# Designs tried in a protein design chat: VH-VL binders against Interferon-induced very large GTPase 1 (GVINP1). Part 1

No score or structure here was measured in a lab: all are predicted.

Target 1, 242 residues: Interferon-induced very large GTPase 1 (GVINP1), of Homo sapiens (Human) (q7z2y8r1479to1720)
Amino acid sequence: DKRLFVLSILGLQSSGKSTVLNALFGLQFTVSAGKCTQGAYMQLLKVEETFTEELGFDFVLAVDTEGLRAPEHSNKSKDRDNELVTFVIGLANLTLINIFGENPSEMQDILQIVVQAFLRMKQVKIFPSCLFVHQNVGEATATDQTMDGRRRLEQKLDEMAAIAAEQEQCLDVTCFSDVIRFDVNTHVYYFAHLWDGNPPMAPPNPRYSHNVQQLKSRILMTATQESRGNIMKISDVKSRVQ
Positions, changes and structure headers below are counted from each chain's first letter, unless a header gives other numbers; Kabat numbers aren't used for antibody chains.
F, E and O stand for the ipSAE by ESMFold2-Fast, ESMFold2 and OpenDDE, each averaged over both directions (binder to target, target to binder). V2 = 0.75 x the mean of E and O + 0.25 x the DockQ between their complexes.
[cut] marks letters that were taken out.
Atom coordinates printed by the task and the answers are left out, and those that the model quotes come from them; centres of patches stay.

## First folded at step 2 (VH-VL)

Design t1 (from t0 with light chain M32L H33A)
Fold by ESMFold2-Fast, scan of step 5:
Structure t1 (fold): chain C 242 residues (1-242), chain A 121 residues (1-121), chain B 106 residues (1-106)
Amino acid sequence: as target 1 above (242 residues)
Amino acid sequence: QVTLKESGPALVKPTQTLTLTCSFSGFSLSTSGVGVGWIRQPPGKALEWIAHIYWDDDKYYNTALKTRLTISKDTSKNQVVLTMTNMDPVDTATYYCARDEYWGSYAFDIWGQGTLVTVSS
Amino acid sequence: EIVLTQSPATLSLSPGERATLSCRASQSVSYLAWYQQKPGQAPRPWIYDASNRATGIPARFSGSGSGTDYTLTISSLEPEDFAVYYCQQYSSYPLTFGQGTKVEIK
């Protein structure tokens, strides 16, 4: 029975294989065939034997969603997307929340789904780790990465948490930090376009590559910390998926 | 119901500082997500965004003009003030203020009537 | 900054004809609006979020597009439609407008 780290990726626009996931794991991992269940695409990544002892796990299970719709603003209905998100987050050791572009409405939609799911899991005492990845931002990315941009995200998270808490009747929750451990200065990664310039075949944006390496380091650090006692076995994943 | 109105001098001399006030009613800059921007249009030319301020006092400036611009708000008075230093004849334009919403689908949904500022000696 | 390029600069058409106005962004945008402006007046919101008509805007106007390519279509021009139309992106700062397309009577 091998040791397993589960990494989930959530976003309104999702495909079975992400360029970011390939960039994160291409050099240290070999990829097995994928499997789709309950709308989630699962792909097993084998850790190179050289790194297995240092990291404390043998495999990474990457979980990607088929695609989420914007939340319909219904207070109590559990729709397919809410069930899928809850399943995916509940399965994971670490969840990446992908926001594409700089669209405030899209950010609000994904944050609402995610906060509601985290809040429901808090009620059953499941506390997964999460990181935010803001992709495909323009050259105004510096504005989003500033203290003012991060403060706006924190204010949005706090407001969405308060709204979700009211909808879920959790009167003890007033801000996002009441839902999950989160630091806007260290848990948010902003990515410019992968390709610098037009056409798309131009060389990769150096800023994108650097941010990928930083995110990868954070993911591996989190995985290593999880391996110190709370790591899943492959048999445990079979039980959760069933 | 919702209205915005620009006020300020109609004539400014070169090198002087321009101060424009946007007075509004029917909404508040204490409301989460609401902001006010300034847009200008030289006679016969295109629209140019100048500056923006949000409910949380977050401020943005046109890159080419940023060293000359200051935007501020007085939430209790329902006013946004734009200051632009070292005015030049090329800054002659109609100046508009308009409401914007950070979380909404709308762009600038309500505009003031505009105020013409002429820069001449 | 994101540069918006509108084409053509001028459309000379007769009432009843179809008008197609283009707005292209130098990089992908998620939010784009269109404004109508007549001489001596402030711009009026016309289309928001690429395809949604503002309140009171006739059904002959439609917006479409995504990413870098956006279009405003007027299915059959009425006399009151002859004006300058501006596109604007509001996905990121600095906010930017196109240079405008003038729809004029032939």
Scores: ipSAE 0.000, ipTM 0.400, lowest interface PAE 16.7, mean pLDDT 74

Design z3
Fold by ESMFold2-Fast, scan of step 2:
Structure z3 (fold): chain C 242 residues (1-242), chain A 122 residues (1-122), chain B 110 residues (1-110)
Amino acid sequence: as target 1 above (242 residues)
Amino acid sequence: QLQLQESGPGLVKPSETLTLTCTVSGGSISSGDYYWVWIRQPPGKGLEWIGSIYYSGSTYYNPSLKSRVTVSVDTSKNQFSLKLNSVAATDTALYYCARLGYDSEGYWFDPWGQGTLVTVSS
Amino acid sequence: QSALTQPASVSGSPGQSITISCTGTSSDVGGYNYVSWYQQHPGKAPELMIYDVSNRPSGVSDRFSGSKSGNTASLTISGLQAEDEADYYCSSYTSSSTYVFGGGTKLTVL
């Protein structure tokens, strides 16, 4: 049975998520792809044999949650999104939460759903790992923007955590770090704009390439640390998707 | 349904600045991974790309027009605008705003506004 | 003047197939697989017909198809219908990271 590292990506913009996922792994590494019964798109990526012993896994399963959009109709849509997000976070060894940040309602929607899912998992003693990826930061003001962005994100996460805790009657939770181990300075990655020119092909922004490499390094470090603790087998994924 | 609508003066005098605004409705200009563009068509001639903007403010311009063109975005009003300086009779055209979609394999302009005719004359 | 060369006009009868060419250089059409096609009826805005050389957006008839060979991209319309009568424009990405258009082709359905 082969060892599998499951990486999930959540966000309200499918195009942005796919861009990050392709930058991290590339399409040439995909050995299988398809849509699962929960509505997520999955890509199976083969780890080069030279690295499998060092990393502790043979494959990466990348999970993308297409169709996760801001509520526009009814509570039925939001309830389905909550189920999908809970499934995806529960399945993953590491979850990337992709945000653009500049639309406050989009950020609030995704953060509310994510925080509620993490709180539910905490109650059943499941402690998932997550990283936040915030795209589209200008280079000239990157430090100032990321500092302010981190402050706002932490404040919003704490607000969502307090609300969710009250709804679920979790009196031991007052901020997001009570729900899941989280440090806004080390669990949030800010990405510069991808293109240094017009799409679909332009010289890559050097800052974006650097951001991708930093995130990739963090992902590999997390995967390596979990290889002896909580790595999944392919048979485990089959039982969870049926 | 996403709709784009151009607005601005139909007549501008030579040497003045042309200002046009595109209002986006049925969707947010800051949602999705799209660029927003201006394209023009002089009477009886073909199409010419003027410039593109991403909601963050990143801009890209046609080199032939770069010294005279500024594109800006106002996410709070869900609008983006074109300023063309020092206009001449050759700038007389139908001006379109459009959305620019792309992926790793290509690009496309869709949807387009209805277009607004701008005549440069005294 | 346009950057990409298209025939000024093309004509056909209902039910026929016609092809419109779009010729550039190795720095645009020949260098990339990034070509799109637009249909423009009199008094209306252009409408996307084909993108990425041969991809058709939802809602566009499968009678429309695109291809590319060397420096020339082609739009083919099969089963020609009266409502296909319009101007057709090609567009291509360039090595300067810009977008260019062809001069347009007037299709007449006889």
Scores: ipSAE 0.172, ipTM 0.661, lowest interface PAE 3.7, mean pLDDT 79

## First folded at step 8 (VH-VL; from u10 with heavy chain E101R, light chain L95Y)

Design c5
Fold by OpenDDE, look of step 10:
Structure c5 (fold): chain C 242 residues (1-242), chain A 121 residues (1-121), chain B 106 residues (1-106)
Amino acid sequence: as target 1 above (242 residues)
Amino acid sequence: QVTLKESGPALVKPTQTLTLTCSFSGFSLSTSGVGVGWIRQPPGKALEWIAHIYWDDDKYYNTALKTRLTISKDTSKNQVVLTMTNMDPVDTATYYCARDRYWGSYAFDIWGQGTLVTVSS
Amino acid sequence: EIVLTQSPATLSLSPGERATLSCRASQSVSYLAWYQQKPGQAPRPWIYDASKRATGIPARFSGSGSGTDYTLTISSLEPEDFAVYYCQQYSSYPYTFGQGTKVEIK
């Protein structure tokens, strides 16, 4: 019975989820323009034996998910999205919340259902972690924008948490950090553009690679920390899904 | 200020096709999460959802009316068009278009004033 | 489709009284809204996401509920509150409305 760290990613359709996962671990999730992942795709990655002791787990399960609000599904429902988000968050030790673009409205698209899902997890005494990945952020005012971005995100998350708390009659929840362990300064990663210039002639942006490495480091750190506590066994996956 | 306005014929003959246009301002149907829906209300009766279209051209229809309905958008003109074929006197109603937001505010938050469509010989 | 049943059909009350309107769904819903409609006017958003008041809605209005049972409460009726109220689910397509509750002056 091997030890398993589960990493999942959530985000809107065509937000670059699969690209991030591929970049993180050299995975081969399908990245196609105009095509959406159907449901959830999982890849089991074996940790090299030399690292299993240090990391505290034997496998990483990477979960690539269908983009939220995907148009390919007829009669799609908000309930479906909620179910998917709840499932993915419930399954994972760590969930990456992927946001694409500089428009603040993009954050609003997924924050409500994400916060609700985490609150539901809390109610059943499941305490997963999350990291936000904000992609396609310009470099020119990166510092100021990121600070302002973090502030806005935190404010919005807190607002959503308060709303969710009221709905669920959770009087002890007033902010998002009451729902899960979260610090906007350490749990939000801003990614540069994938390309330095305009494709197809543009080379890869080295900053993107750097951002990926930073995120990867954080993920591994989180995984290691969790492994020191209650690490999931492969045999427990079924129970976790149910 | 967000506004929607319905336009179309006030009178339609049975078996004819109704074409309604929703013209809106103050928002764009290119914005993620934004949608426009059609709702109708027969005189003295309840509201009935008809059709919906989103920014990504995802479309939804009332199940009972689906075969008769087509919804489309022209983002550049800020218009949504609803067509309903084979009209019947039972389809006499005030027709509303309203803005929906999939994310954030999830209900119809802004409504047009409605346009009365009478189906009669 | 999800059927929403509102009760009562008509609620006759006097100003100052408490009004309780019910909306029951044939299956569990996660997203429910309430609309107010007065004669000759378009519906107006009143409550969304079960318990959130729309912009400008007085505090005397409150929405509650989960699953299949939802309630709109008016703590103390004002003359302007007499209208028809509709519930709507937007959890899944097709979107559906209740048949409405008419709040009228006794």
Scores: ipSAE 0.041, ipTM 0.601, lowest interface PAE 4.3, mean pLDDT 88
Fold by ESMFold2, look of step 10:
Structure c5 (fold): chain C 242 residues (1-242), chain A 121 residues (1-121), chain B 106 residues (1-106)
Amino acid sequence: as target 1 above (242 residues)
Amino acid sequence: QVTLKESGPALVKPTQTLTLTCSFSGFSLSTSGVGVGWIRQPPGKALEWIAHIYWDDDKYYNTALKTRLTISKDTSKNQVVLTMTNMDPVDTATYYCARDRYWGSYAFDIWGQGTLVTVSS
Amino acid sequence: EIVLTQSPATLSLSPGERATLSCRASQSVSYLAWYQQKPGQAPRPWIYDASKRATGIPARFSGSGSGTDYTLTISSLEPEDFAVYYCQQYSSYPYTFGQGTKVEIK
């Protein structure tokens, strides 16, 4: 009987999520065809047999919300999109928050939705893990200013957690770490530009590849830690997805 | 500081095309969830939403006006442009642009000052 | 399209009185906002998400309601509160506004 780690990718720009999936899993996993349901694309990734015993699971289900922007949603609704975000977070063992480009201050709106969704999960006793991923950050920014970016993100998350706690009347929540397991130094990843210079003539940016490997290692470490008693069998996930 | 400002002609003739520009600062339309909407208000009457554009170029129009409206953006110039064809005196109104944050809890959180457009012969 | 009907159209009251403004939606909505507008000015965000005050809005303003019935309450009118108030749904496109309730001095 096979064991499944559910990885949800919550992202708001279509190119960034696919790039992360291809970079992280294209060389070490067998990818099956995706399925679109409720505006989410699901991809089943089979763990190569050389890793299944070490990791403690046999498959990764990658749930991708890129479908929120798909043309098939002819009657786009803020209510439906917020329900999908809550579903994606509630389904997952680990949620990646994929932010493409600039610093966290430009992403205040997505951070607000994310914090509220995690607070709602806390209220129903669901405790997913999260990682933040900033893609296509300049190489100097990724190296020289990353600590400042991490501090600004942590401040914004704490502000939003306090606001959400007041709105939900949760007196035991004063910062984002009260909502979920989070450490800004280990749960936030900044990625350099994919290419040095302008595509298609530019070579791959070597800093990007290194940052992807760091993120992959953190995802696998988180998945290994979760497999101690929190990971589900495929048959159990079937009922949760339905 | 976040600001928006509408610009365009104050007077147009019936059947002419109106072009309005919303110029903004303090935010970018490249930021996920950010959008700019247009709302109009005829003198002494209620507010009417007319169009929206989002960071991903997704666009929405008031159903009654849709065939006459085109909305576009220039992210590098921090501008949104609304074009309305075949103007009629009933379209006389103050036109506002306003920021919408699709992922946030607010509807329109920052408004421009508005620009009055009069349609007459 | 979701139609918002505000009542009353005009509310004539004195300073210090309690004002109650109603907004009824033609179908259930999850996101409802209120705006205040004074003559010659742009609308100002006032209440969002049915009950949450925008930044700087006095505590005498409160919003309530769900589904199709929403209320804006001003517990004790101040001179600066005499204005037109609009409700707006932002649950689905097209976004729609109510026709407004004018709160005027008696």
Scores: ipSAE 0.006, ipTM 0.492, lowest interface PAE 11.4, mean pLDDT 73

## First folded at step 12 (VH-VL; from u10 with light chain D49Y)

Design e7
Fold by OpenDDE, look of step 13:
Structure e7 (fold): chain C 242 residues (1-242), chain A 121 residues (1-121), chain B 106 residues (1-106)
Amino acid sequence: as target 1 above (242 residues)
Amino acid sequence: QVTLKESGPALVKPTQTLTLTCSFSGFSLSTSGVGVGWIRQPPGKALEWIAHIYWDDDKYYNTALKTRLTISKDTSKNQVVLTMTNMDPVDTATYYCARDEYWGSYAFDIWGQGTLVTVSS
Amino acid sequence: EIVLTQSPATLSLSPGERATLSCRASQSVSYLAWYQQKPGQAPRPWIYYASKRATGIPARFSGSGSGTDYTLTISSLEPEDFAVYYCQQYSSYPLTFGQGTKVEIK
């Protein structure tokens, strides 16, 4: 029975979720302009034997998810989005919350359903982790935007946590950090543009590669920490999904 | 301060097309998650949702009225326009536009005052 | 579509009495709102997300419920509370309203 670390990603439609996963692990999720992932796609990645002892797990299950608020659905519903987010967060040890755009305000788009999902997990004694990935951040405004973005994100998350707590009658929750372990300074990653210029002639942006490596390092660190506690077994996946 | 205001004809003849405009201030339809919906209410009757448009130009229509409805937005003018064809006396109602935030806790948090549209020969 | 059925159609009570309004959905919903409407006025958001009071709404109002069954409760009716209350689901399209409950003075 092999040890499994589950990494999932969620975000709005066309926010670059699959791109991030592909870049992190050399995966082959479909990345197409104007197309969206349907449902959830999973890839099982084998950890090299030389690293299994250090990392504490044998496989990584990468979960790419359908974009939220996808226009392709004729009868789109908030309930469906909630179900998807809850499922993805519940399944994973670590969930990447993917945001696209230079405007820090865009980071707040899916916070409500995300916070609620995490609170629900807490109630059933599931304690997943999350990292925020803010993609397509320009270099010129990166510093100022990141500072303001972090502040706004933290504020909004706390607001959502308070609302969710009241709804679920969780009196011990007053901020997002009460829901899950979270620090806005260390759990939010900003990514440069994928390309240095305008495709198709633009070369890859070296900064993007650097950002990917930083995130990857953080993911592996988190995975290692999680494995020291209650590591998921492949045989447990079925029960987790239910 | 967020405000919405409906404008259009107060009287429409049967079979004619109704065009209503929702002018709003204090927010933008370029903002992610923001939407505007139309709701109508016949005199002394219940509320009925008609149509919805979001920042990304995603549109939703009442199923029964869909064939008669077109909703559009002009973000630069802060306006949403609703067109309803083949009007009938049964369509006599107060028409409201209201703000929606998809990721927000509210369904319709801010409403216009409504405009009465009477369909009569 | 999701059909919302409110009951009773009319609730006749006196000031100071407790009012209980029901909203039942034909299928499970996660997002339910309540609106108050007085004659000649636009609906006003009253309860959102099933149990959250809108800004400025008195504490005597409370929303509860989940799944298909939702309730709006007024612990002690004030004269200004007499109005029509509508429930609305915004879980999925098409958006739908209940037929309303009229709270009137006995």
Scores: ipSAE 0.380, ipTM 0.777, lowest interface PAE 1.8, mean pLDDT 89
Fold by ESMFold2, look of step 13:
Structure e7 (fold): chain C 242 residues (1-242), chain A 121 residues (1-121), chain B 106 residues (1-106)
Amino acid sequence: as target 1 above (242 residues)
Amino acid sequence: QVTLKESGPALVKPTQTLTLTCSFSGFSLSTSGVGVGWIRQPPGKALEWIAHIYWDDDKYYNTALKTRLTISKDTSKNQVVLTMTNMDPVDTATYYCARDEYWGSYAFDIWGQGTLVTVSS
Amino acid sequence: EIVLTQSPATLSLSPGERATLSCRASQSVSYLAWYQQKPGQAPRPWIYYASKRATGIPARFSGSGSGTDYTLTISSLEPEDFAVYYCQQYSSYPLTFGQGTKVEIK
């Protein structure tokens, strides 16, 4: 009878991913022991009762792929990464794609895997949402909250979509927006540093806090939209995961 | 060793433009998260924050003063420059620059010694 | 803009006494710092995040409070503690300071 919103996060640096989860949902909130399946670490977060009526769900299942693209998973883990990303995207109501800005070559690798996974989801009529979070980028990208950084990402996504469409013989796919619902102006977030360390030793300043609140608001808005018809009960998710 | 030092004229006439330079050492404005702010203190009165610039060139100004203020940085010289137009005797104050860590514990963890600017005819 | 009001304006005490300084915000803040300033010197960071002492600050100083009401307490005044103390919020721009509380002898 309890309703669950599934949030997945993809990326390489766990400090960036765990920092996003902690900042969005609090450092000392109700936590459960994590469970790992195929390199996906899952954590159940209880939504405060005051917010459950407004949001339409009672729990958030955070799925983290900390093992994906780890340095120890070199070239031979490519098939496993594709399977894991497909699983994680297929499970989630919303997927956060965390791109750590000091690894530009890995940005292309992650985008290729993600685009392929979303194309496979389209073929089975699963249409999850995604947001891109680009952390720890240089000053030019961090100061560029404008269309330039978003335009370059959109161009790269469209290139990957066209390549994947040719490989999968999907002639009706020419850009990334043909694969999933995507708006580059509202689904891409750039931060020089999203979150840092333990709060008592590294308190956020107003600029940092405002950027975090914008991302949190977008995630909660997506969750609210999903709660009106697509949110699964916990029992349904257990069956789907197993 | 981290230090900041303010420099500029000690005396300015009303309506003139004040230019203050914060010269610092022991850190760089190219370092992610670093910023430099300006705070002033009129004689015998409270501290007033006036402007701020971060490593990524993001800038903030005191609302009452923003039309008179320009802040800029020269990362190669380890300097931050504050310009304040149309000076008035009420702007007489000691002007401090201070380091801010965007990721840190304070808005201002290291301060310069301050420089007194007197606005008088 | 968040206004910080400190009280009292002046606190006249003898060494060994307990000092209590108040800082009240015009609206709720999450991040508040305290600075100490002596004549002819720049302010020094003293307390941050309402209750955490900066490096090297003696244990006789403690900060407390939340929301709109914050307090700096000096458990037993020493000669070097006579100074002006400012509170400062860093929850939102523009950053603001209180007007100061002067802690003086006698």
Scores: ipSAE 0.000, ipTM 0.430, lowest interface PAE 13.3, mean pLDDT 73

